# Designs tried in a protein design chat: VH-VL binders against o27280. Part 303

Target 1, 266 residues: o27280
Amino acid sequence: MDSMNVPEVLEIKRIVEESESVKTFIFSWDFRREVRPGQFVMVWDFRDEKPMSVSLIDPVRSEIGISIRRVGEFTDRVHGLSEGDLLGIRGPYGRGFELMGRDILLVGGGIGMAPLAALADEATARGMRVDALVAARTADELLFLDRLEAAGVNISTCTDDGSCGFKGFAHERLLTLEENHDMAAVCGPEPMMFQVMRILDERDVPAQLSLERYMKCAVGICGQCCLDDTGFRVCAEGPVFWSQELSRVREFGRYRRDPAGRRVPW
Key: E = the ipSAE of ESMFold2; O = the ipSAE of OpenDDE; V2 = 0.75 times the mean of E and O plus 0.25 times the DockQ between their complexes.

## First folded at step 11 (VH-VL)

Design Y58 (framework fv_acasunlimab; at its last look DockQ between E and O 0.87; V2 from the best seeds 0.00; counts 0 for: pae E 2.5 > 2)
Fold by ESMFold2, look of step 13:
Structure Y58 (fold): chain C 266 residues (1-266), chain A 118 residues (1-118), chain B 108 residues (1-108)
Amino acid sequence: as target 1 above (266 residues)
Amino acid sequence: EVQLLEPGGGLVQPGGSLRLSCEASGFTFSRYWMSWVRQAPGKGLEWVSAISTGGKSTFYADSVRGRFTISRDSSKNTLFLQMSSLRAEDTAVYYCAKWYIGRAFDIWGQGTLVTVSS
Amino acid sequence: SYVLTQPPSVSVAPGQTARITCGGNNIGSESVHWYQQKPGQAPVLVVYYDSERPSGLPERFSGSNSGNTATLTISRVEAGDEADYYCQVYDDSSDHYVFGGGTKLTVL
């Protein structure tokens, strides 16, 4: 047990309202603990502890940002906090995204754009061309558009209700986009990721996808984040997987597990 | 069986040209980045070049940039290395290698010897 | 550019444990891969992602990576392990693959 396994109590330095339901919480961070896009931290509100993806990595200002959508009791409590309030943070954990080549396609659904925004910052800083397909149910749930545009990312949008951009699902929009990226990174609802992965595989675009599973330990020993049939631990071998790793996983796109380990349909 | 087969080595004179090929079987060739890695006699491994799945992007070690050209033909499951302006220091066994997750190489060809000598 | 440093040689007795190091600036943040090469043969991947073994590799091959050092560990060394061993990373800044200089493992 090293210092990354013990929560550090940190002050909320700044809160950014990303949308009606999404806030980014910014903390000072000691970058001797390197943080990579796609890694996660465990956020502790002194009652519960939940995994959250890092959305901002700024070594120059010594800051990280964590974007949280309000969806339940834990996130409701965190959204009620103010600047100066405290949260416990442990991590980072997991395998982040790996960049390769000169261009990349990002496909993000809803809050799944959070880790991809961090990746976009890194990719553009390296001089890569970045195309992003940003998907949501409605226009007001499309995240990080201004930030991505300011970074020089080429943005395509889709919404389920058609209120912005293409009306339909991300994988349907993807069929109309350029096919020749060196790699792709995908994060969002697992059914969306499954369909996007199929198309990218047919186009011979190497893809990395970020999965969400129930977690307790975050260091790979408790087994609660394991994927069926492979034994992959999302907190250790993931949360980011290559598409060929996921093609071996029977449960991907079909079901998830609740806190008691029971299979639940998506 | 997954394999890579590299015919095409041989003896060439300094300043000459040679094209290497690498035929792939047992996997979906078009889905993977490919590389050439060389090894001078008695020396270590040296990466030479890489190519993306669609051939859109190519990458070269500084020692070969401008003299070597990597290419691929997915209809023939074949990787190529066009070498020109060859020098004595290009003498090596040349391997083709298949990209693997984490940016490793999991399948290597047998290698083919290129000797640059008068 | 990015440099990986390996000892030129390591000698061990049969049945003992060999440790082969690969040094690099902040290599603990990289994914490190290891290859075995026997004389006259192509390299064979023996460890990837720091510590993962390809299917079919014996458990006596293992790896670790933290700080500035990655290590390949071979337990219960046997004569058949005598080979050259290379570490490798991908350098994101140059889009180059980088190999260490290699370590000759001798089993005496």
Scores: ipSAE 0.577, ipTM 0.815, lowest interface PAE 2.5, mean pLDDT 88
Fold by OpenDDE, look of step 13:
Structure Y58 (fold): chain C 266 residues (1-266), chain A 118 residues (1-118), chain B 108 residues (1-108)
Amino acid sequence: as target 1 above (266 residues)
Amino acid sequence: EVQLLEPGGGLVQPGGSLRLSCEASGFTFSRYWMSWVRQAPGKGLEWVSAISTGGKSTFYADSVRGRFTISRDSSKNTLFLQMSSLRAEDTAVYYCAKWYIGRAFDIWGQGTLVTVSS
Amino acid sequence: SYVLTQPPSVSVAPGQTARITCGGNNIGSESVHWYQQKPGQAPVLVVYYDSERPSGLPERFSGSNSGNTATLTISRVEAGDEADYYCQVYDDSSDHYVFGGGTKLTVL
């Protein structure tokens, strides 16, 4: 099949510690293989394989970055790696974000800011005005602030505990912002995205949202990432969906399926 | 029923002006980007202009930039195309088109003929 | 500007499969949409995002996109499928919606 499906063993060029729980792993990349913000790659540590969003796309340095949050055994192993160590990377896969208009709103929660940071870079490079609502539980979990600021992004922060910026959730902060944008891109906890989407719909702002599901094959074959009712495959038709598409997805914001296929509430 | 109606076409002399309108019904007009697409007689489709939901951002084909102005009135569910400095090459059927997703157009009007001739 | 190239015409017998191509530089990295236009009528979206079908469209219509070529495939072609077909993309570099030149499908 496509050579894209064969993992390429790449050396970790450098590691950026984004927070206590998030690291960005940077790799040399041949940009003859195009990658877009919102797309994901399958990361293989020679034991297991997991989908990860691309958080950095740097054609000048011929590099990509993958931001990984420490959440389990696989990510524990990966976080134990050092510069010079090897990982298998295959992809990119999935539907990425599309930029529309002249000004865009990014709403991100936690590690959800990873693909949005890449999108911000592209948008600003294109001369677009970018507003970003960056949300996290605490101040120390806010991601990519310096990077976004350096790119010229107008940043608003939101923390659950009020340790930085608006005290509350992203959708609550969004309600306090009156400006409408040509388009919005959203990525984070699904309950957050669900609420944000509702607000954006009410404001007539076209929105794209990046979903997270258990993915096994990444090529639309195994069906592990299928969404109920629609049959959308997150790895093939997504992970980026338009709000119009997600409005048809019953499970969105309500539940997900675990690796065993069981319904699990958010 | 979802539909777009395009009155306003007609005959105009070169250098003249004409305003097209497109009235939307059957869907929430304010939620969608809108575009104009034209088709010269016996020719293919050519995108003309697009406007964001709030009307803040407008886009134009190089062929019409500076001469055409796209606008919208959400209270009237109407899209407009103000055409000025019209040229013979602007002769075409003009379609109003609704943005769907991924920059596709899922709803089209039946089109209105604009003829620029002396 | 970005250019999409379509064959001017394609002929197919009823019941057979028609394939209409749309060529573009690295078009496989773009999202391609397809429209059907019958004489005297407005275009109708038949495929979007390379391979997705709008509701109400028969499964006979399908699409693919890779490399430098996108393809609209119409299986079990019927007389009613005779029309002009246009591919379309969005060019980010110029902020233009770009249509192909169109392909006339004749059902023999």
Scores: ipSAE 0.916, ipTM 0.948, lowest interface PAE 0.5, mean pLDDT 95
Fold by ESMFold2-Fast, scan of step 11:
Structure Y58 (fold): chain C 266 residues (1-266), chain A 118 residues (1-118), chain B 108 residues (1-108)
Amino acid sequence: as target 1 above (266 residues)
Amino acid sequence: EVQLLEPGGGLVQPGGSLRLSCEASGFTFSRYWMSWVRQAPGKGLEWVSAISTGGKSTFYADSVRGRFTISRDSSKNTLFLQMSSLRAEDTAVYYCAKWYIGRAFDIWGQGTLVTVSS
Amino acid sequence: SYVLTQPPSVSVAPGQTARITCGGNNIGSESVHWYQQKPGQAPVLVVYYDSERPSGLPERFSGSNSGNTATLTISRVEAGDEADYYCQVYDDSSDHYVFGGGTKLTVL
């Protein structure tokens, strides 16, 4: 086995509180192990291990950042840690986002802005024009607005409840935005991504979408990968897929499967 | 049937011009970036040019920049390469190629021979 | 410009495994695609995204990509596999597609 499949115990160098429920944990990183936006690492708290997308990639400071939303026992324990505490990190894993063209549209929902924030940094450094649609249920759940603004990103916002920006869903806001992009990247709740993908498909914009539930499959834990009626398997090597791949997956945006393989609506 | 059809080839004098065309069928042409890739006799593959889905962004290999112009007409499912100031070094089989995931090419035309000589 | 390096030729006996390499600076961070080209024919995509296969292609074609080297592996080689093989990446810093110089596979 190579060293990326063995957890390296790293010290938490800095913690940034992004919101009441989201923190970014920053670690020193040896960039001999290349990390790309859209890739993830396995975070080990010496009891449980969970996949987390990389949200900051900074070779100049030799740092990576991992943004974690508090949603359960593991993430609650990790949120209780302080600078100087230790976590096990292995990776990176999975397909990263791939850039092409002169401009890109980012559409992020909630914590889905985390991998897109890293992508925004790469795209702006590359000289691309970046437009970002940042969506959340409420204003308090809009993430990385200051970081995106500092990077020179053109930002649009929407919230389901109307507490900030456009009142409505991401796909409703997207319909009011410029449609001529060379590519797009999307990350957020699967029903949101499905609706956004349909609009981008109609606009002939090639899109990449990051599916959190396929991160375990990329490391050989394939409990979340299923075949549809055509026998098409959405990949063990996610989490990032092109819209052309997802258009053939019957379950995408419509239902998921429980451990017994039964359909569970979103 | 998914295919890219390139009509004929041409013999052109140095300094001359020629326009290549490539007609797509069996897929939704407007949804994909398209490229031209060439191959000189007995040599390897060399990417020439690419165009975005909406046609607003075009890209060129250094060897052809300023001399070649890529364009598309999605209403006719047709990709074009306008070649000007042709040189003997431009002699090659020219393939049109359709974008695929990962930034690969899954569908290729049959190839059009362009010969640049007196 | 980004450069992909392939050996000019590789020879293998029928039924054995052929390995064709594609060298590039930090190529493991790129998606590598492989094409088969037979004389007088257009290239055919045989491996994409480092290790994925297009529908209808034999199971014996596979790929890997790590560090500075990507590899196309053809198991249980058949005479019909004789062809030129090209690796390809997209250089996102320049928006250029880059091909390797090609490798001629000979099946003895």
Scores: ipSAE 0.823, ipTM 0.912, lowest interface PAE 0.7, mean pLDDT 88
OpenDDE, second read of step 12: ipSAE 0.913; ipTM 0.947
ESMFold2 (binder alone), look of step 13: mean pLDDT 91; pTM 0.934

Design Y59 (framework fv_acasunlimab; at its last look DockQ between E and O 0.76; V2 from the best seeds 0.00; counts 0 for: pae E 3.3 > 2)
Fold by ESMFold2-Fast, scan of step 11:
Structure Y59 (fold): chain C 266 residues (1-266), chain A 118 residues (1-118), chain B 108 residues (1-108)
Amino acid sequence: as target 1 above (266 residues)
Amino acid sequence: EVQLLEPGGGLVQPGGSLRLSCEASGFTFSRYWMSWVRQAPGKGLEWVSAISTGGKSTFYADSVRGRFTISRDSSKNTLFLQMSSLRAEDTAVYYCAKWYIGRAFDIWGQGTLVTVSS
Amino acid sequence: SYVLTQPPSVSVAPGQTARITCGGNNIGSESVHWYQQKPGQAPVLVVYQDSERPSGLPERFSGSNSGNTATLTISRVEAGDEADYYCQVYDDSSDHYVFGGGTKLTVL
């Protein structure tokens, strides 16, 4: 599709400051190009292009939102932009989240709550009961709490340092939550997702997990965008995977690859 | 060996009732949503009902809602379909089927024929 | 409410490529699964999640899904491939599994 593979230059309609390090950039969108929660777009600042998950899908306002954490030169430049400035957007790409059942648990860590916020909107609109466990290193890094509350989501929080909610990691907080769900969706740091997946597997809860670490090749042409053992390409076959798919991947939650392709522990 | 075994259906009169069962072996039954899918003679596949892993959520095709009840007993690795108020158009081979990645079905029972006739 | 449309039959010569389509509104946004069914037998999953193959299935079976059409492709067709083929999706809005009407593949 020409429109998917060629960047469209869009005006930044609105910017929402989610935290000191995270902003959501909102664009008008023609929903003839369907966008699903869990999909991503390539954001082009006319110098570099990076994949970003879609965090807001609003057909009523004809808008999409893209939440970006400031972590390097590209994201620093984008954070310096103002309403009215232009960015190139290409996509959407990847497999989105798939819903089933009457209730869903969302487990998000840091910026991983961004694609889950879009999913929460879809799940609540569908009539599902939504529980969200929102995890971060500190209270300042907890994202989308007001938006989730406005959507009718039942929220639990935890921070590594204990600055808000439960003191500890997401999987430790999950162990104190008693209710089982028809399904779950998880997005955040890979070690967190691995621990959460193990608990959900033991509770017989089917889960989907979003892996965004190797989304440098949006069309799946790059052989470097693959997982160990199964050969999955995140940009082609992901970023969303069912837990049954990830349980076969030895690298998931244990190892990553550095820029030179060497195995390094998490 | 991974399999689903259906002991057999039967012949019932219109308005009658029948309970189907499906016994799982070779996998952890409790981990998967389960479904019933039927096929009338010479016709295509039609999904009938599904049940969540813990059995708290059940779903039904419009044609059977209110008449059929799906249930499971994970201690016995068994899926059930209680059929009531049976009609001639419920005549079909009934398959139990196990959930798979993407909401597919990877393992199917051998099928059990249910004939509703006077 | 969601409907999947398949041609009722497709004919192909041995060694050629068979293509079986599954039409649905925005089906490219769904995961499409394909089943083979031979007379008197239970269905067998041959393609899942649009293009993935179960272990042990021939590489001759492949799938694609874009826009309003998903396609099951069977290359180098053999007589043993003669069967009914069904596509299937899950309708998130209703929690219903939906099957296509089936396509009879005849190998002449």
Scores: ipSAE 0.834, ipTM 0.919, lowest interface PAE 0.7, mean pLDDT 88
Fold by ESMFold2, look of step 13:
Structure Y59 (fold): chain C 266 residues (1-266), chain A 118 residues (1-118), chain B 108 residues (1-108)
Amino acid sequence: as target 1 above (266 residues)
Amino acid sequence: EVQLLEPGGGLVQPGGSLRLSCEASGFTFSRYWMSWVRQAPGKGLEWVSAISTGGKSTFYADSVRGRFTISRDSSKNTLFLQMSSLRAEDTAVYYCAKWYIGRAFDIWGQGTLVTVSS
Amino acid sequence: SYVLTQPPSVSVAPGQTARITCGGNNIGSESVHWYQQKPGQAPVLVVYQDSERPSGLPERFSGSNSGNTATLTISRVEAGDEADYYCQVYDDSSDHYVFGGGTKLTVL
């Protein structure tokens, strides 16, 4: 019986405080439903349902981890839960990252490091060299540094306020970094991703970027996650896109859409 | 017009060597991985080799590893395949191909025939 | 290492639907690409990433991929669709591109 589209109620096995504002919730998971880095799940707190990135994929322990930043009422409620409490999870959904080559650059902003942490684990396990640029507004918001270091990832940091690493934006730090990678993976605030994509295109580095859009059904039926001029649905044809696909999309980096389909600035 | 052109080919004896070239036009050559794919007469497609955008990483099918060397010259928009220690089994039409979204190939040359026979 | 299996041939009447399969262990977790090759010509990409169509390809060409089987579907088959069809994946464990053995589509 295929129940991927119906939330399964799962017990929170462990909670890891990644920062003051980010927690990772760990669940037992039946890997008959395979999970790829860059895919997402819908998390249901019995009142509302939101898409969240998978940050830990551990088939050996039969566990997944879902990292959630506290930014509003839904995430406040979820952050108030304890180990043993229940959440509904449906998925995974979407197309994940595709690895190729011998080295990869990861560029993550804030919670965008969550899917990239999962990808870094896979890349290092396959023997790739992994460089990661980890960006945040302040040092306390830099995510997954110890985990990335333990995996053998070469880390560069930047913070808007300069409290750790390079002072400035991720794309500014990127200009000072090595230019020669076989591929890149990018996830973070969409304005950051646009600037990073432009630089990577100029450097001839093939890139995949993970987008966030409003989602209702997560299976491609309702059209709420659709990109303007391509017909791509983030929940079905994404959330991970190659940079060539996004270069054709007018809305990328410029605006987003609310539940009513209206254009809203970032 | 976007195209890949593989000049000539030829007849080579077993154990011999041959260098193939592929000239690209109509797209920014430096931005794409490139590959060689071959097809023996009456047979299917067989991937041979690939090279990353900067030429930093090269990859080979097991059947050609140690005998073939892929390279590129981005200033001349040209892909190369240096073939050595040729065998009868290397007889094929050799295509060059351009990388595309999702690790596919969207632009192919018309192919050049390499015959290894005494 | 990774092996893709295609039937050697498929026959279909004009106007009917052709389905060309590509078998592989857990191929549903791979991105599958399809090429059409007419006699004496280079291959042409007709489907990529399982189900996406390149610009200019008719809606008659579609694809799906789940479990151990990817399928290229050509609806309302025309005589001009007669060709060899190959599936392809990228095997990230070896960094190899892998092609299936090819399927000859005959339109009777």
Scores: ipSAE 0.504, ipTM 0.794, lowest interface PAE 3.3, mean pLDDT 88
Fold by OpenDDE, second read of step 12:
Structure Y59 (fold): chain C 266 residues (1-266), chain A 118 residues (1-118), chain B 108 residues (1-108)
Amino acid sequence: as target 1 above (266 residues)
Amino acid sequence: EVQLLEPGGGLVQPGGSLRLSCEASGFTFSRYWMSWVRQAPGKGLEWVSAISTGGKSTFYADSVRGRFTISRDSSKNTLFLQMSSLRAEDTAVYYCAKWYIGRAFDIWGQGTLVTVSS
Amino acid sequence: SYVLTQPPSVSVAPGQTARITCGGNNIGSESVHWYQQKPGQAPVLVVYQDSERPSGLPERFSGSNSGNTATLTISRVEAGDEADYYCQVYDDSSDHYVFGGGTKLTVL
């Protein structure tokens, strides 16, 4: 299991405003606890706890970053915090991305770019060529563009309203790209990921996809994040899955479980 | 039936060359990375080389880099290993192996023996 | 180079539980795979990604991985389980697939 199951109270060192709705909170980190892109941590604000992807891994500065989108009561409280304030962090948990090949494609939608940004840093540090398709509803919601560019990532943008880059969805933009990569990493809205996976499979590109589900324990015990027909626990066997694994998951791209365990469509 | 067949092994003198083949059937060959893994007599497994699905990226163990060349032909569902400057320590059973999730190998050929001897 | 260390041999009586270890620096952060190889045969994947079983493998085979040690556990060992077992990881720093030295499991 994971090295830390009890939240460690950490001070927010810095806050980066990524967009109107997304902030990255930076913490000092002891890298004796290794963390990989694609893994998540449980963030505790002393009232509630939520899983959040690690979006920055900086062993040189001994820091990690957690990007959080403002979407509800918990995230509203967190977004109200300032530098110097405290949060509880436990983890990391889950399976992260595995890099293959010399060049990789990253396809991210919205906050899904968070773990992919961390992956991009690792890939570029290893000397890999990285292409990133960054999607969002509007130009203002595109995340990490400057950071990715600074890392040497080749960026293609896609927006629903056409305010930046390709007008349309990520999978539509992907269809216009002819080059294949050694592997792909995907994270975003599940309907997007489902379509992207299909295209990548048809193109014989190995793909990893990061799923989002409600998590309670993060250690594979409570079953809240179990996927139908496989019994995969997103917190334990994921959140990063290979396309071969997800092909066995009936609910993928179709529905998810709410906090009460009810099926809800995407 | 899913299988990998490996012809091409044999006896070769030191400094010689040999080309191994691995023919895949029962699965979509083009969708998977492929590797060669060898096993010297009475010894353990040693990874030799890997190739991406499109064939544009290749990887080699330090022990064979510069001497071995991995390639593939999707139209023939065939994986190749061109061996040159062969040494006695290259003597082994050579397996082709199909990539599986997490960098595992789920399908293996029966293996072909390569003997390098004077 | 990354090195995986296995005991050269493990012996177990039928019906008992065999545990085969694979040691490596911070191996717990790696994805470990296990292969079974019987004499004169090709290796067979028995556990992947630390604890997952391929289709067709009995539940008697399980795996775990933490800290510096991965473990393959074979419960209710049968005579047919006698084989060599290899652990395997991928070393990102060198772009090498790395195998352990192998463990011979003897069923007494």
Scores: ipSAE 0.916, ipTM 0.948, lowest interface PAE 0.5, mean pLDDT 95
ESMFold2 (binder alone), look of step 13: mean pLDDT 92; pTM 0.944
OpenDDE, look of step 13: ipSAE 0.913; ipTM 0.946

